# VH-VL binders against q8ixk2r445to577: the designs that were tried, part 27

Target 1, 133 residues: q8ixk2r445to577
Amino acid sequence: FFGMLQNKGLTDYCFDYNPPDENQIVGHQVILYLCHGMGQNQFFEYTSQKEIRYNTHQPEGCIAVEAGMDTLIMHLCEETAPENQKFILQEDGSLFHEQSKKCVQAARKESSDSFVPLLRDCTNSDHQKWFFK
Short names: E, the ipSAE of ESMFold2; O, the ipSAE of OpenDDE; V2, 0.75 times the mean of E and O plus 0.25 times the DockQ between their complexes.

## First folded at step 15 (VH-VL; framework fv_traxivitug)

Design x01 (at its last look DockQ between E and O 0.80; V2 from the best seeds 0.00; counts 0 for: pae O 5.2 > 2)
Fold by ESMFold2, look of step 15:
Structure x01 (fold): chain C 133 residues (1-133), chain A 120 residues (1-120), chain B 107 residues (1-107)
Amino acid sequence: as target 1 above (133 residues)
Amino acid sequence: QVQLVESGGTLVQPGGSLRLSCAASGFTFSKYWMTWVRQAPGKGLEWVANIKQDGSEKYYVDSVRGRFTISRDNAKNSLFLQMNSLRPEDTAVYFCAREGYGSLYYFDYWGQGTLVTVSS
Amino acid sequence: QSVLTQPPSVSVAPGKTARITCGGDNIGYRYVYWYQQKPGQAPILVVYYDSDRPSGIPERFSGSNSGNTATLTISRVEAGDEADYYCQVWDRSSDHVFGGGTKVTVL
């Protein structure tokens, strides 16, 4: 799959990644923003290795979650996908992180009205449902 | 080191035309949306126009739509603003600005600007 | 065109805290960006994504955004912080919108 990765519960919110510059694409957090179809910062690819790739840069970025953390952070993709970069997009739209056994949820940041994807215990909430467009 | 250098600002009569240029260096120009922002003397900032990385999409503030044309030459790392049918209210310092990497939300580097005066 | 409302000026004593507001309907649903502009100079980005700082911007600069108001906070204000400060947002419907600017005077 490829395109904008949208949330079902937060209507028209998409994964969004905007690193400081072309030389600093690793280590920054993925956010959610209103889908707009402009720019390349909302375009991602879901691969056969179960990676979510940031598809505007070489070498490519892959979304990861560090052990014990709940935030989605950009790492470099590797030839064989590391465990912390593997997500299963289920038939019901849930986005399951294999290593942590948790699901990606659209969540409000603690100190603002902004939204980010975070790992949470899996539920049937529409805020944990995602699809490509 | 990121650098943006504007040129072409001068005195011009109302109804006249002027082309502004911006030379970019220190980054991969074709990976960024580019923007013109203007500031009338003693006044605030006003976004004027921006252009997508490949030049395929261009957007303008309403007051300049149909009169100004933004363009880019990625082979020469250059951004341009063709300004036609100039009016006294177009008098301003015009800044070239780089938008954030891969996006169009904000301006992380600015040139020092070039002054356009439309009068007499 | 959407309007972002800033106070025209703020006075603050050296070593104290300056707070610069940016008002807009539902601004909390948009990310806010802040720029500092010293006289005769180009603006520089001091806060992006409401509260993040670019490399090289001191931790004295911070931001918040909720409801209808975004705020730039400058703690331990120095004479060198005298400048005009602009807020800015973007979305597909309004494109880039700047506030009117706030002149910070250190007395």
Scores: ipSAE 0.489, ipTM 0.847, lowest interface PAE 2.6, mean pLDDT 90
Fold by OpenDDE, look of step 15:
Structure x01 (fold): chain C 133 residues (1-133), chain A 120 residues (1-120), chain B 107 residues (1-107)
Amino acid sequence: as target 1 above (133 residues)
Amino acid sequence: QVQLVESGGTLVQPGGSLRLSCAASGFTFSKYWMTWVRQAPGKGLEWVANIKQDGSEKYYVDSVRGRFTISRDNAKNSLFLQMNSLRPEDTAVYFCAREGYGSLYYFDYWGQGTLVTVSS
Amino acid sequence: QSVLTQPPSVSVAPGKTARITCGGDNIGYRYVYWYQQKPGQAPILVVYYDSDRPSGIPERFSGSNSGNTATLTISRVEAGDEADYYCQVWDRSSDHVFGGGTKVTVL
């Protein structure tokens, strides 16, 4: 699966990543923004290694969850996907992070009206449903 | 060491034409949306136009649509703004700016600008 | 069509905190970007995605966005912080929109 990763509950919002430096694509947080389909900032790929990859050019970025955090951060992809980069996109649209055993939820950023994907306890909320478009 | 250098700004009469250029360096030009932003003397910033990496998409502020044309040459790391039917209200410093990597959201690097003066 | 409203000027004493507001209808649902522009110079991105800071920008610069107001906060203001500051958003229908700018004067 590839394309825009859109949230069902938070209508018209998609995964979005925009590193400030093309030579430093890692270390920043994945956010949610209006789906527009332009550029590469909203293009993601779900791989057979259960990675959510950003940027098809080397070095490739893969979404990771750092220890103790609930945010999605871009890391470099590895030949073998590390545990903190493994996600399961289920048929029902839930995006499950294997290591944390939590689901990715569209949520409001703390102290802001902006939106970000966050790890939360898995529920049947549409805000935890995602699909590629 | 991202650098953007505008050129081409000069004095022109109303109805005249002018072509601005922006030379980019220090980054992979072809990977970025590029934009023109202008600033009238003593006034604020106004977005003018932007162009997709491959030039397949171009967008303009309403006031310049039909008169201005944005283009790029990725082989030469250059951005252009062809301005026709110029009006006094087009008088401004025109900035070349790089948009966030792969996105249309913000402008992370700007040139020093080039002054366009439209006056009779 | 989005409209962003900024105060025309803000005065602050050295070492104090300056707050520049950017008002917009439901701006909290948009990501706001902030630029610093000193006289005769190019604008510089100082805050993006409401509160993220580009590399090289001092931690004294911070941003927040909620409701109808985004705010750029400059703590421990220095003389070098004197500049014009612009907020900016992007919208699918309105494209890029800038605020009117705020002149920050360090007293």
Scores: ipSAE 0.017, ipTM 0.696, lowest interface PAE 5.2, mean pLDDT 90
ESMFold2 (binder alone), look of step 15: mean pLDDT 92; pTM 0.936

Design x02 (at its last look DockQ between E and O 0.06; V2 from the best seeds 0.00; counts 0 for: pae O 7.6 > 2, placed apart)
Fold by OpenDDE, look of step 15:
Structure x02 (fold): chain C 133 residues (1-133), chain A 120 residues (1-120), chain B 107 residues (1-107)
Amino acid sequence: as target 1 above (133 residues)
Amino acid sequence: QVQLVESGGTLVQPGGSLRLSCAASGFTFSKYWMTWVRQAPGKGLEWVANIKQDGSEKYYVDSVRGRFTISRDNAKNSLFLQMNSLRPEDTAVYFCAREGYGSLYWFDYWGQGTLVTVSS
Amino acid sequence: QSVLTQPPSVSVAPGKTARITCGGDNIGYKYVHWYQQKPGQAPILVVYYDSDRPSGIPERFSGSNSGNTATLTISRVEAGDEADYYCQVWDRSSDHVFGGGTKVTVL
């Protein structure tokens, strides 16, 4: 699966990553932004290693969850996917983070009118449903 | 389980002052935004004020700004609302509520409320 | 500043479905949260983020939000569902805003 990773509940919002420095792609938070499909900032791939890869020139970035955090942060991909980078995209559209046992949910950013994907307890909400487009 | 218990509500004269307290338990108090919401008799809910985890940010509804002060003591798992220059329209049940983790936008747990009556 | 409009009352027969609306300009672009309040009791969160359900809240409670209207749906209504229901949003200009509340009566 690849392309724009779009949320079902938060209509027309997609995973978005646009680091300040294109040569330093790791360490920043993945956000949600209106789906536009322009450039590579909204292009992601779900791999056989259960990674969500950010489509960039090498080195490639993979979404990770750091210890104690509920945000999605870009890390470098590794030859063998680490546990904190493993997600299960379920048939029903839920995106499950294996290590935390939580689901990725489209959420409002704290003290902001912006949106971000956050780890939350798994529910049947459409805000926890994702699909590639 | 999460518990919030308000106290301090009583009858006061217009222009008087009152301090409400909220005792929190069953969760890591210091990790959450906390809020006060009030409800006038027979009326709906009205947000009053909230405070950031470390107390560095405080926000108020316009009608109470300059008169009310929200504060917290994380060591004591306590939330406070200092109310000065009270008016009859401040009469209400005041609820302490926890704001959802990682968000400033909803209230996932509420106390039973404490009644503040401002009357001559 | 945001204004949320709810019908003052909704009547529903047991076993039927109740729908409580919350109207607001472009409310579909905001997250709406819902609270249940029974007489003399504290409010209880029943739906958040438009359609998420807290642990312990029955599946009978669901939420949706699009356009200018958010809706709390209570299916298979029970006598115990009789209560006031409030919608709530947050925006940068008006902070937290509640609807006027809807009294749900189970006939």
Scores: ipSAE 0.017, ipTM 0.634, lowest interface PAE 7.6, mean pLDDT 90
Fold by ESMFold2, look of step 15:
Structure x02 (fold): chain C 133 residues (1-133), chain A 120 residues (1-120), chain B 107 residues (1-107)
Amino acid sequence: as target 1 above (133 residues)
Amino acid sequence: QVQLVESGGTLVQPGGSLRLSCAASGFTFSKYWMTWVRQAPGKGLEWVANIKQDGSEKYYVDSVRGRFTISRDNAKNSLFLQMNSLRPEDTAVYFCAREGYGSLYWFDYWGQGTLVTVSS
Amino acid sequence: QSVLTQPPSVSVAPGKTARITCGGDNIGYKYVHWYQQKPGQAPILVVYYDSDRPSGIPERFSGSNSGNTATLTISRVEAGDEADYYCQVWDRSSDHVFGGGTKVTVL
């Protein structure tokens, strides 16, 4: 799949990534923002290796979660996807992170009115349901 | 070193036309949305227009829509603003600015500006 | 008509804290970016995404955004911080919007 990765429950919000520049695409957090499709920052590719790739030419970024953490951070993609970069987009729309056994949920940041995707225990909440547009 | 250099600002009469240029260097120009922001003398900043990486999408503040045209030439690392039907209220320093990588949310590098004066 | 409201000026003693506000309806749902402009110079980005700093911006610059108010905070103010400061948002229902600017005077 390729496109904007949109949340079902937090309607009209998409995965969004904004590195400082073309040479610093690693180490920053993925956020949620109103879907607009106007820049390249809301386009992601879901690959056969179960990666969520930031749509850049080279080098490509892949969404990862570091062990014991709940935030989605951009890492460099590797030839073979590491376990911390594998997400299963299930038929019901849930986005399951294999290594942690948790689901991606749209959540409000603790000290802000802004939204981010975070790992949480899997539930049936629409805030844990995602689809490509 | 990222560098943006505007040129073309001058005195023109109301109803006249003027073309501004911005020469970019120190980054891959075609990977960024580019923008024009203006500042009237003694006043604050006002966004004017921006343009997508490949030039296929262009957006304007209401006060200039239909009169100004933003364009780019990625082979020459150049951004342009064609300004027609100029009015005294268009008098300002015009800044060329680079938007964040792959986005259009903020402006991370700015030129020093070029002054446009619209007066008879 | 999106409008961002800033106080026109703030005076602060050296070593003290300056707080510059940016008011807007539900601005907490929008990411706010802040620019410093010294006299006769181009603006520079000092805070983006409410609270992130570009490389080279000292940690004494910080930001917050909640409800109807975003705030740029400059701790341990130095004479070199004297400048105009602008907040800015991008809104999908309207394009880029700047606040009116705040002149910070270090006395």
Scores: ipSAE 0.528, ipTM 0.850, lowest interface PAE 2.5, mean pLDDT 89
ESMFold2 (binder alone), look of step 15: mean pLDDT 91; pTM 0.930

Design x03 (at its last look DockQ between E and O 0.05; V2 from the best seeds 0.00; counts 0 for: pae E 4.1 > 2, placed apart)
Fold by OpenDDE, look of step 15:
Structure x03 (fold): chain C 133 residues (1-133), chain A 120 residues (1-120), chain B 107 residues (1-107)
Amino acid sequence: as target 1 above (133 residues)
Amino acid sequence: QVQLVESGGTLVQPGGSLRLSCAASGFTFSKYWMTWVRQAPGKGLEWVANIKQDGSEKYYVDSVRGRFTISRDNAKNSLFLQMNSLRPEDTAVYFCAREGYGSFYYFDYWGQGTLVTVSS
Amino acid sequence: QSVLTQPPSVSVAPGKTARITCGGDNIGYRYVHWYQQKPGQAPILVVYYDSDRPSGIPERFSGSNSGNTATLTISRVEAGDEADYYCQVWDRSSDHVFGGGTKVTVL
């Protein structure tokens, strides 16, 4: 699966990554933004290694969850996907992070007109359902 | 099926004490934040207190802080509200409610409530 | 401390659409939840996280939230929809806050 990773509950919002430096793509937080499909900042791929890859020129970035964190951070992809970069996109649309045993949820940032994907306990909320478009 | 049943509500005099209980069933009680919400006669809903799964965190509305104590017994699937120094303005139906799984932002199940009347 | 403002009452004819607003400063930056309460009964969650719907709640119930106003929309209103409706938010400083409630009357 590839393309825009869109949230069901938070209508018209997609995964978005826009690093300050296109040559240094790691270390920043993935956010949610209105789906527009322009550029590469909203183009992601779900791989056979259960990675969510940010498709750029080499080296490629993969979404990871750092220890003790609930945010999605861009790391470099590895030959063998590390445990903190493994996600399961389930048939019901839930995006499950294997290591934390939590689901990715669209969340509203307090006191700001912005949204982010966060790890939360898995529910049946449409805000935890995602699909590629 | 999720079920919450409150008990303990009665008539008490101002300055008195009362302990409310909530019996939970139909779900893994220890996995959820639990909360008390009250409703004065003919008035709206007011959040009173909530408690974390393991009881390590407790939060109260300002008007009851220092007087009310929320607690839980996960082994007995029970939630409690100890109310001391009761005031007439504490008169209300007190609801036990489960907070949504994975967050404590909303209440997905409620009991029928128990009436507490504080009057001289 | 957050204050949520609801209209005291809303009247709607059967089959029509009822809209219940919940106003608050920058409420669009927060998730809003909605509860239905009928006389002598416990509240029931009807919408959560602005627009999510619990299992068993008809699709006639929907929610939206932007700017300074959240809205609960009840389409194809039925007599059984007559009730009080409360909006609710959570914030770090004031914890859980409810609106004043709106009585929906089906004409």
Scores: ipSAE 0.050, ipTM 0.728, lowest interface PAE 3.4, mean pLDDT 90
Fold by ESMFold2, look of step 15:
Structure x03 (fold): chain C 133 residues (1-133), chain A 120 residues (1-120), chain B 107 residues (1-107)
Amino acid sequence: as target 1 above (133 residues)
Amino acid sequence: QVQLVESGGTLVQPGGSLRLSCAASGFTFSKYWMTWVRQAPGKGLEWVANIKQDGSEKYYVDSVRGRFTISRDNAKNSLFLQMNSLRPEDTAVYFCAREGYGSFYYFDYWGQGTLVTVSS
Amino acid sequence: QSVLTQPPSVSVAPGKTARITCGGDNIGYRYVHWYQQKPGQAPILVVYYDSDRPSGIPERFSGSNSGNTATLTISRVEAGDEADYYCQVWDRSSDHVFGGGTKVTVL
């Protein structure tokens, strides 16, 4: 799939990535923001390797979760997807992170009222349901 | 390192025209949205216009729409603002600014500005 | 369209904490960016996405945003922090909006 990765429960919020500059594309957190489809920062590709790729930069970025963390951080993609970069978009819309066995949830950022995708124990919440637009 | 240099600001009579230029260096110009922000004497900042990386999308504040045209030349690392039908309220320092990588949410580097004065 | 309200001025003693507010309806659901402008100079970005700091900006600059108020906090204020400070947001309906600016005086 390719497009804006939208949350079902948090209506009209999409994955959004905007690193500080062209040389600092990795190591920053993915956020959620109102879907607008303008610019290039809300477009992602879900690949056959179960990666969520950020296609605006070369080399491309892949969303990862570092061991013991719950935040989605941008890493460089590798030819063979590392386990921490694998997400299963399930039939019910849940986005399952294989390594941690947790689901991606739209959640409030601890430092503000803004929203971010975080790993949480899997539930049937619409805040854990995602689709490409 | 990142450098933005505006030019073209001068005294112009109401109804006149003026073209501002901004020369960019120290970054890959074609990868960034670019913007103009102005500041009237003794007043705050006002966003004027911005333009997408490839020039295909342009946006303007209501007060200048139809009178101002933003453009860019990526081969020359240059941003432009064509200002027509100038009014006294357009008097301001005009800043060239770079927007964040791949987006248009905020302005991470600014030029020193060029003064446009519209009066008789 | 959107209006961002800042106090016109804030006075703070050296070594103390300055807090500059930016008011707007439901501003906590938007990302707020902050700029410092010293006399005769261009603005510089000091905080973006509510609370992130660009490289080269001292850690004593911080930001928060909730409800109807975003706040720029400058801890251990120095004379060199005397400047005008502007908040800014973007959204689809109003495009880019700046607050009116706050003059911080260190005395």
Scores: ipSAE 0.325, ipTM 0.809, lowest interface PAE 4.1, mean pLDDT 90
ESMFold2 (binder alone), look of step 15: mean pLDDT 92; pTM 0.943

Design x04 (at its last look DockQ between E and O 0.80; V2 from the best seeds 0.00; counts 0 for: pae O 5.3 > 2)
Fold by OpenDDE, look of step 15:
Structure x04 (fold): chain C 133 residues (1-133), chain A 119 residues (1-119), chain B 107 residues (1-107)
Amino acid sequence: as target 1 above (133 residues)
Amino acid sequence: QVQLVESGGTLVQPGGSLRLSCAASGFTFSKYWMTWVRQAPGKGLEWVANIKQDGSEKYYVDSVRGRFTISRDNAKNSLFLQMNSLRPEDTAVYFCAREGYSLYYFDYWGQGTLVTVSS
Amino acid sequence: QSVLTQPPSVSVAPGKTARITCGGDNIGYRYVHWYQQKPGQAPILVVYYDSDRPSGIPERFSGSNSGNTATLTISRVEAGDEADYYCQVWDRSSDHVFGGGTKVTVL
């Protein structure tokens, strides 16, 4: 699966990654923004290693969850996907993070009405449903 | 050490044409969307046009569509704006700006080049 | 078709706090970016994605965005902060949109 990763509940919002420059693509938070399908900032791939990859150029970026955090941060992909980078995109659209045993949910950014994907307890909310478009 | 340097701005008569250039350095030019933003004398900023990394997508503000053409040469790290059928209301400082590895904001700007359209 | 409204001017004494607002319908659902422009100079990005700060920008610059108003806050204002400030958003239908700009005068 590849393309825009769009949220079902938060209509017309997609995963979006915005590194500061091409030489430093890791360490920043994945956000949500209006789906537009332009540029690579909204292009993601779900791999057979259960990674959500951002960059198709070397070095490749993979979404990770750091210890104690509920945000999605870009890390470098590894030859063998580390546990904190493994997600299960389920048939029902839920995006499950294996290590934390939580689901990715479209949520409001702190002190803002803007949106980010956050780890939350798994529910049947459409805000926890995602699909590639 | 990102640098953007505009050139080509000059005085032209209404209906005339002009080609602006922007020389980029200090970053991998081909990895970024690039944009033109203009500012009329004593006025605010107005987005004009932008172009995708490979040039396959171009977008324009309504007032310039059909008259202006944005293009780029990644081999030469250059951005261009061909302006035809110029009007007095096109008079402005034209800035070249990098879209910060995304389409949403402009993280680096050039000093601008002045285009004056007057009879 | 986003319209961003800024006050035309804001005056502030040195050492005090300046707040520049950017109004728009449900602007809190959009990410707002801010630029500083001094006379005869290129704009400089000072805040992006509502509240993120580029490297090199002092911590005195901060941003927030909720409801119908985004705000750029400049604390401990210095004479060098005197400039025009513009807010900006991206929208699918209107592409990039700037506010009208706010002239900040340091008294």
Scores: ipSAE 0.023, ipTM 0.677, lowest interface PAE 5.3, mean pLDDT 90
Fold by ESMFold2, look of step 15:
Parts: structure tokens; sequence; C-alpha cells
Structure x04 (fold): chain C 133 residues (1-133), chain A 119 residues (1-119), chain B 107 residues (1-107)
């Protein structure tokens, strides 16, 4: 799939990535923002290797979760997807991170009303359901 | 080192035209949205216009739509603002600014060029 | 169409804390960015995404955003912090909107 990755429960919020500059593509957190389709911040590709790629610019970024962390951060994509970059988009819309055995949830940013995607124990919440549009 | 250098600001008569330029260096110009922001003397900041990386999308504040045209030349790392039908209320320092990687905020600013519209 | 309301001025003694507010309807759901502008100079970004600092901005600059108010906090204020401060948001409907600015005077 390719497009904006939207949350079902948090209506009209999409994955969004806007790194500080072209030389700092990696290591920054993915956020959620109101879906707008402008600026190429909100377009991602879900690949056959189960990657979520930020590839509107080069070099391509792949969303990862580092061991012991719950935040989604950008790494460089690799020829063969590392385990920490593999997400299973289930038929029910849940987005499962294989290595951590947790699901991606729309959550409030600490000390703010802003939203970010975080790993949480898998539930049936619509805040853990995602789809491309 | 990111640099943005504006030029072309001068005194013009109401109803006149003026073209502002911004020379960019220290970054890959074609990868960023670019913006003009203005500041009238003694007043606050006002966003004027921005333009997508490839020039295919352009947006304007209502007060200048139809009179101002933003453009870019990626081969020359240059941003432009063509200002027509100028009014006294267009008097301001005009800043060239780079949006972050794309949209939302302005991470680098030029020093500005003063446009004065008066008879 | 959005309006961002800032106090016109704040006075603070050296070494104390300055708090600059930015009021807007439901501003807590929008990311707020802050700029410092010294007389005769261009603005510089000091906080973005509510609370993140660009490289080179000292830790004593911090931000928060909840409900109808975003706040820029400058702790251990120095004379060099005397400047105008602007908040700014973006969305599709209003594009970039700046607050009216707050003059911080260090006395």
Amino acid sequence: as target 1 above (133 residues)
Amino acid sequence: QVQLVESGGTLVQPGGSLRLSCAASGFTFSKYWMTWVRQAPGKGLEWVANIKQDGSEKYYVDSVRGRFTISRDNAKNSLFLQMNSLRPEDTAVYFCAREGYSLYYFDYWGQGTLVTVSS
Amino acid sequence: QSVLTQPPSVSVAPGKTARITCGGDNIGYRYVHWYQQKPGQAPILVVYYDSDRPSGIPERFSGSNSGNTATLTISRVEAGDEADYYCQVWDRSSDHVFGGGTKVTVL
C-alpha cells in the first residue's frame, strides 16, 4: 500500500514525519497530525517486506522501534528488512510489531494534548486500528 | 551553512510593481518548501506565500492573492516574489524563510529586504 | 482565520523565569512553534513542535501546550534574552498564523 496511514479511532489523524533536515533523516520520532496530504510528510509505503517506508525523499527511511523502547523512530531502510522494522498490518487494521509483540496505538504525547504513535499491549481498541487512504 | 539573502526591496509608488529575489545556499534548495514572511514597521510577522519543492503548488495570504506571484528556480537556488498593484499596506521588511523539511515551521530566515510603498 | 493571542509585554529580572503565553481555541491540538527576534534582526526558531529545541538553543528555553494555551518558558533569564517572541501554528484551513508578539524586557 501507499498513501496516508490513518488511525480509525482518532479520526482524521495520520502518521507524519518531518525530519529537521536532509542530513538528519534518521533518529527522529514519527508523530501524528491531522491528515492534510500536503508537504509529503504523510505519505508512506507498506512493502512486501512488512516495512513502513518514508520514501518521498532519498535516502529512504523505514520506521523502527529500538529494543526496550515504545516510540516509533526513523532508521535507514536496508536491503533485507531488520526485525525491528517489521510491522504486520492485520486484516482488522491492527498494526503489530513482531519483535516487541506489541501493537501501534495512537496515544497522547507526554505533557501535551498532541498525539504520537506508541507501542502498547495489543487490544481491540479502534486507537490501534490503521488503514491507508 | 544555510544562508538566505534577499534583494530587490526599494521605494515604489502605489500601483507599481517590484520583484524580490532570495539566493539560497548551504542546503539542497529543491528539497524544501520556501516562504515569504513580511513585517510592517513596528508590527508583527505575517506569512505572505509559500511554494512547494517543485513549484507545482503555491499558496498566498488573502490580502495578496491575485497581486503577488511566488516562484522558484531550482537550478539557480533562487526564490522570487513578483509584487504587482502595490499598496501602502504592503510596506514591510520581506523575509525569505525555509520551512522545516516540509511545512509547519520556519527553521532558517534571511535578514530581509525593505519594501516601501509611498508617493 | 485562527487568532493567536499573546500579551504585548513581559518584564523579568535577570536570573528569574519568564513565561510567554499564546492563546488560541483548542491550541493544544496543534503544534506550536516559537521565534525570538532581536531589534533589527531576523527571527530565529527557539522551540518547535510545542517543546523541541533546535540545535544550539539552550535548555533554559522550553515549551508546553495544553488546552487553549501554549507557553514558552525561559528560565534563568539573561540580558541577551531581551527580544520579541512570536508563537506560530500551521493548518490547512488557515495556513501559517503568528501571534501578535510579546516584548520581553530584562530589568
Scores: ipSAE 0.435, ipTM 0.837, lowest interface PAE 3.1, mean pLDDT 90
ESMFold2 (binder alone), look of step 15: mean pLDDT 93; pTM 0.950

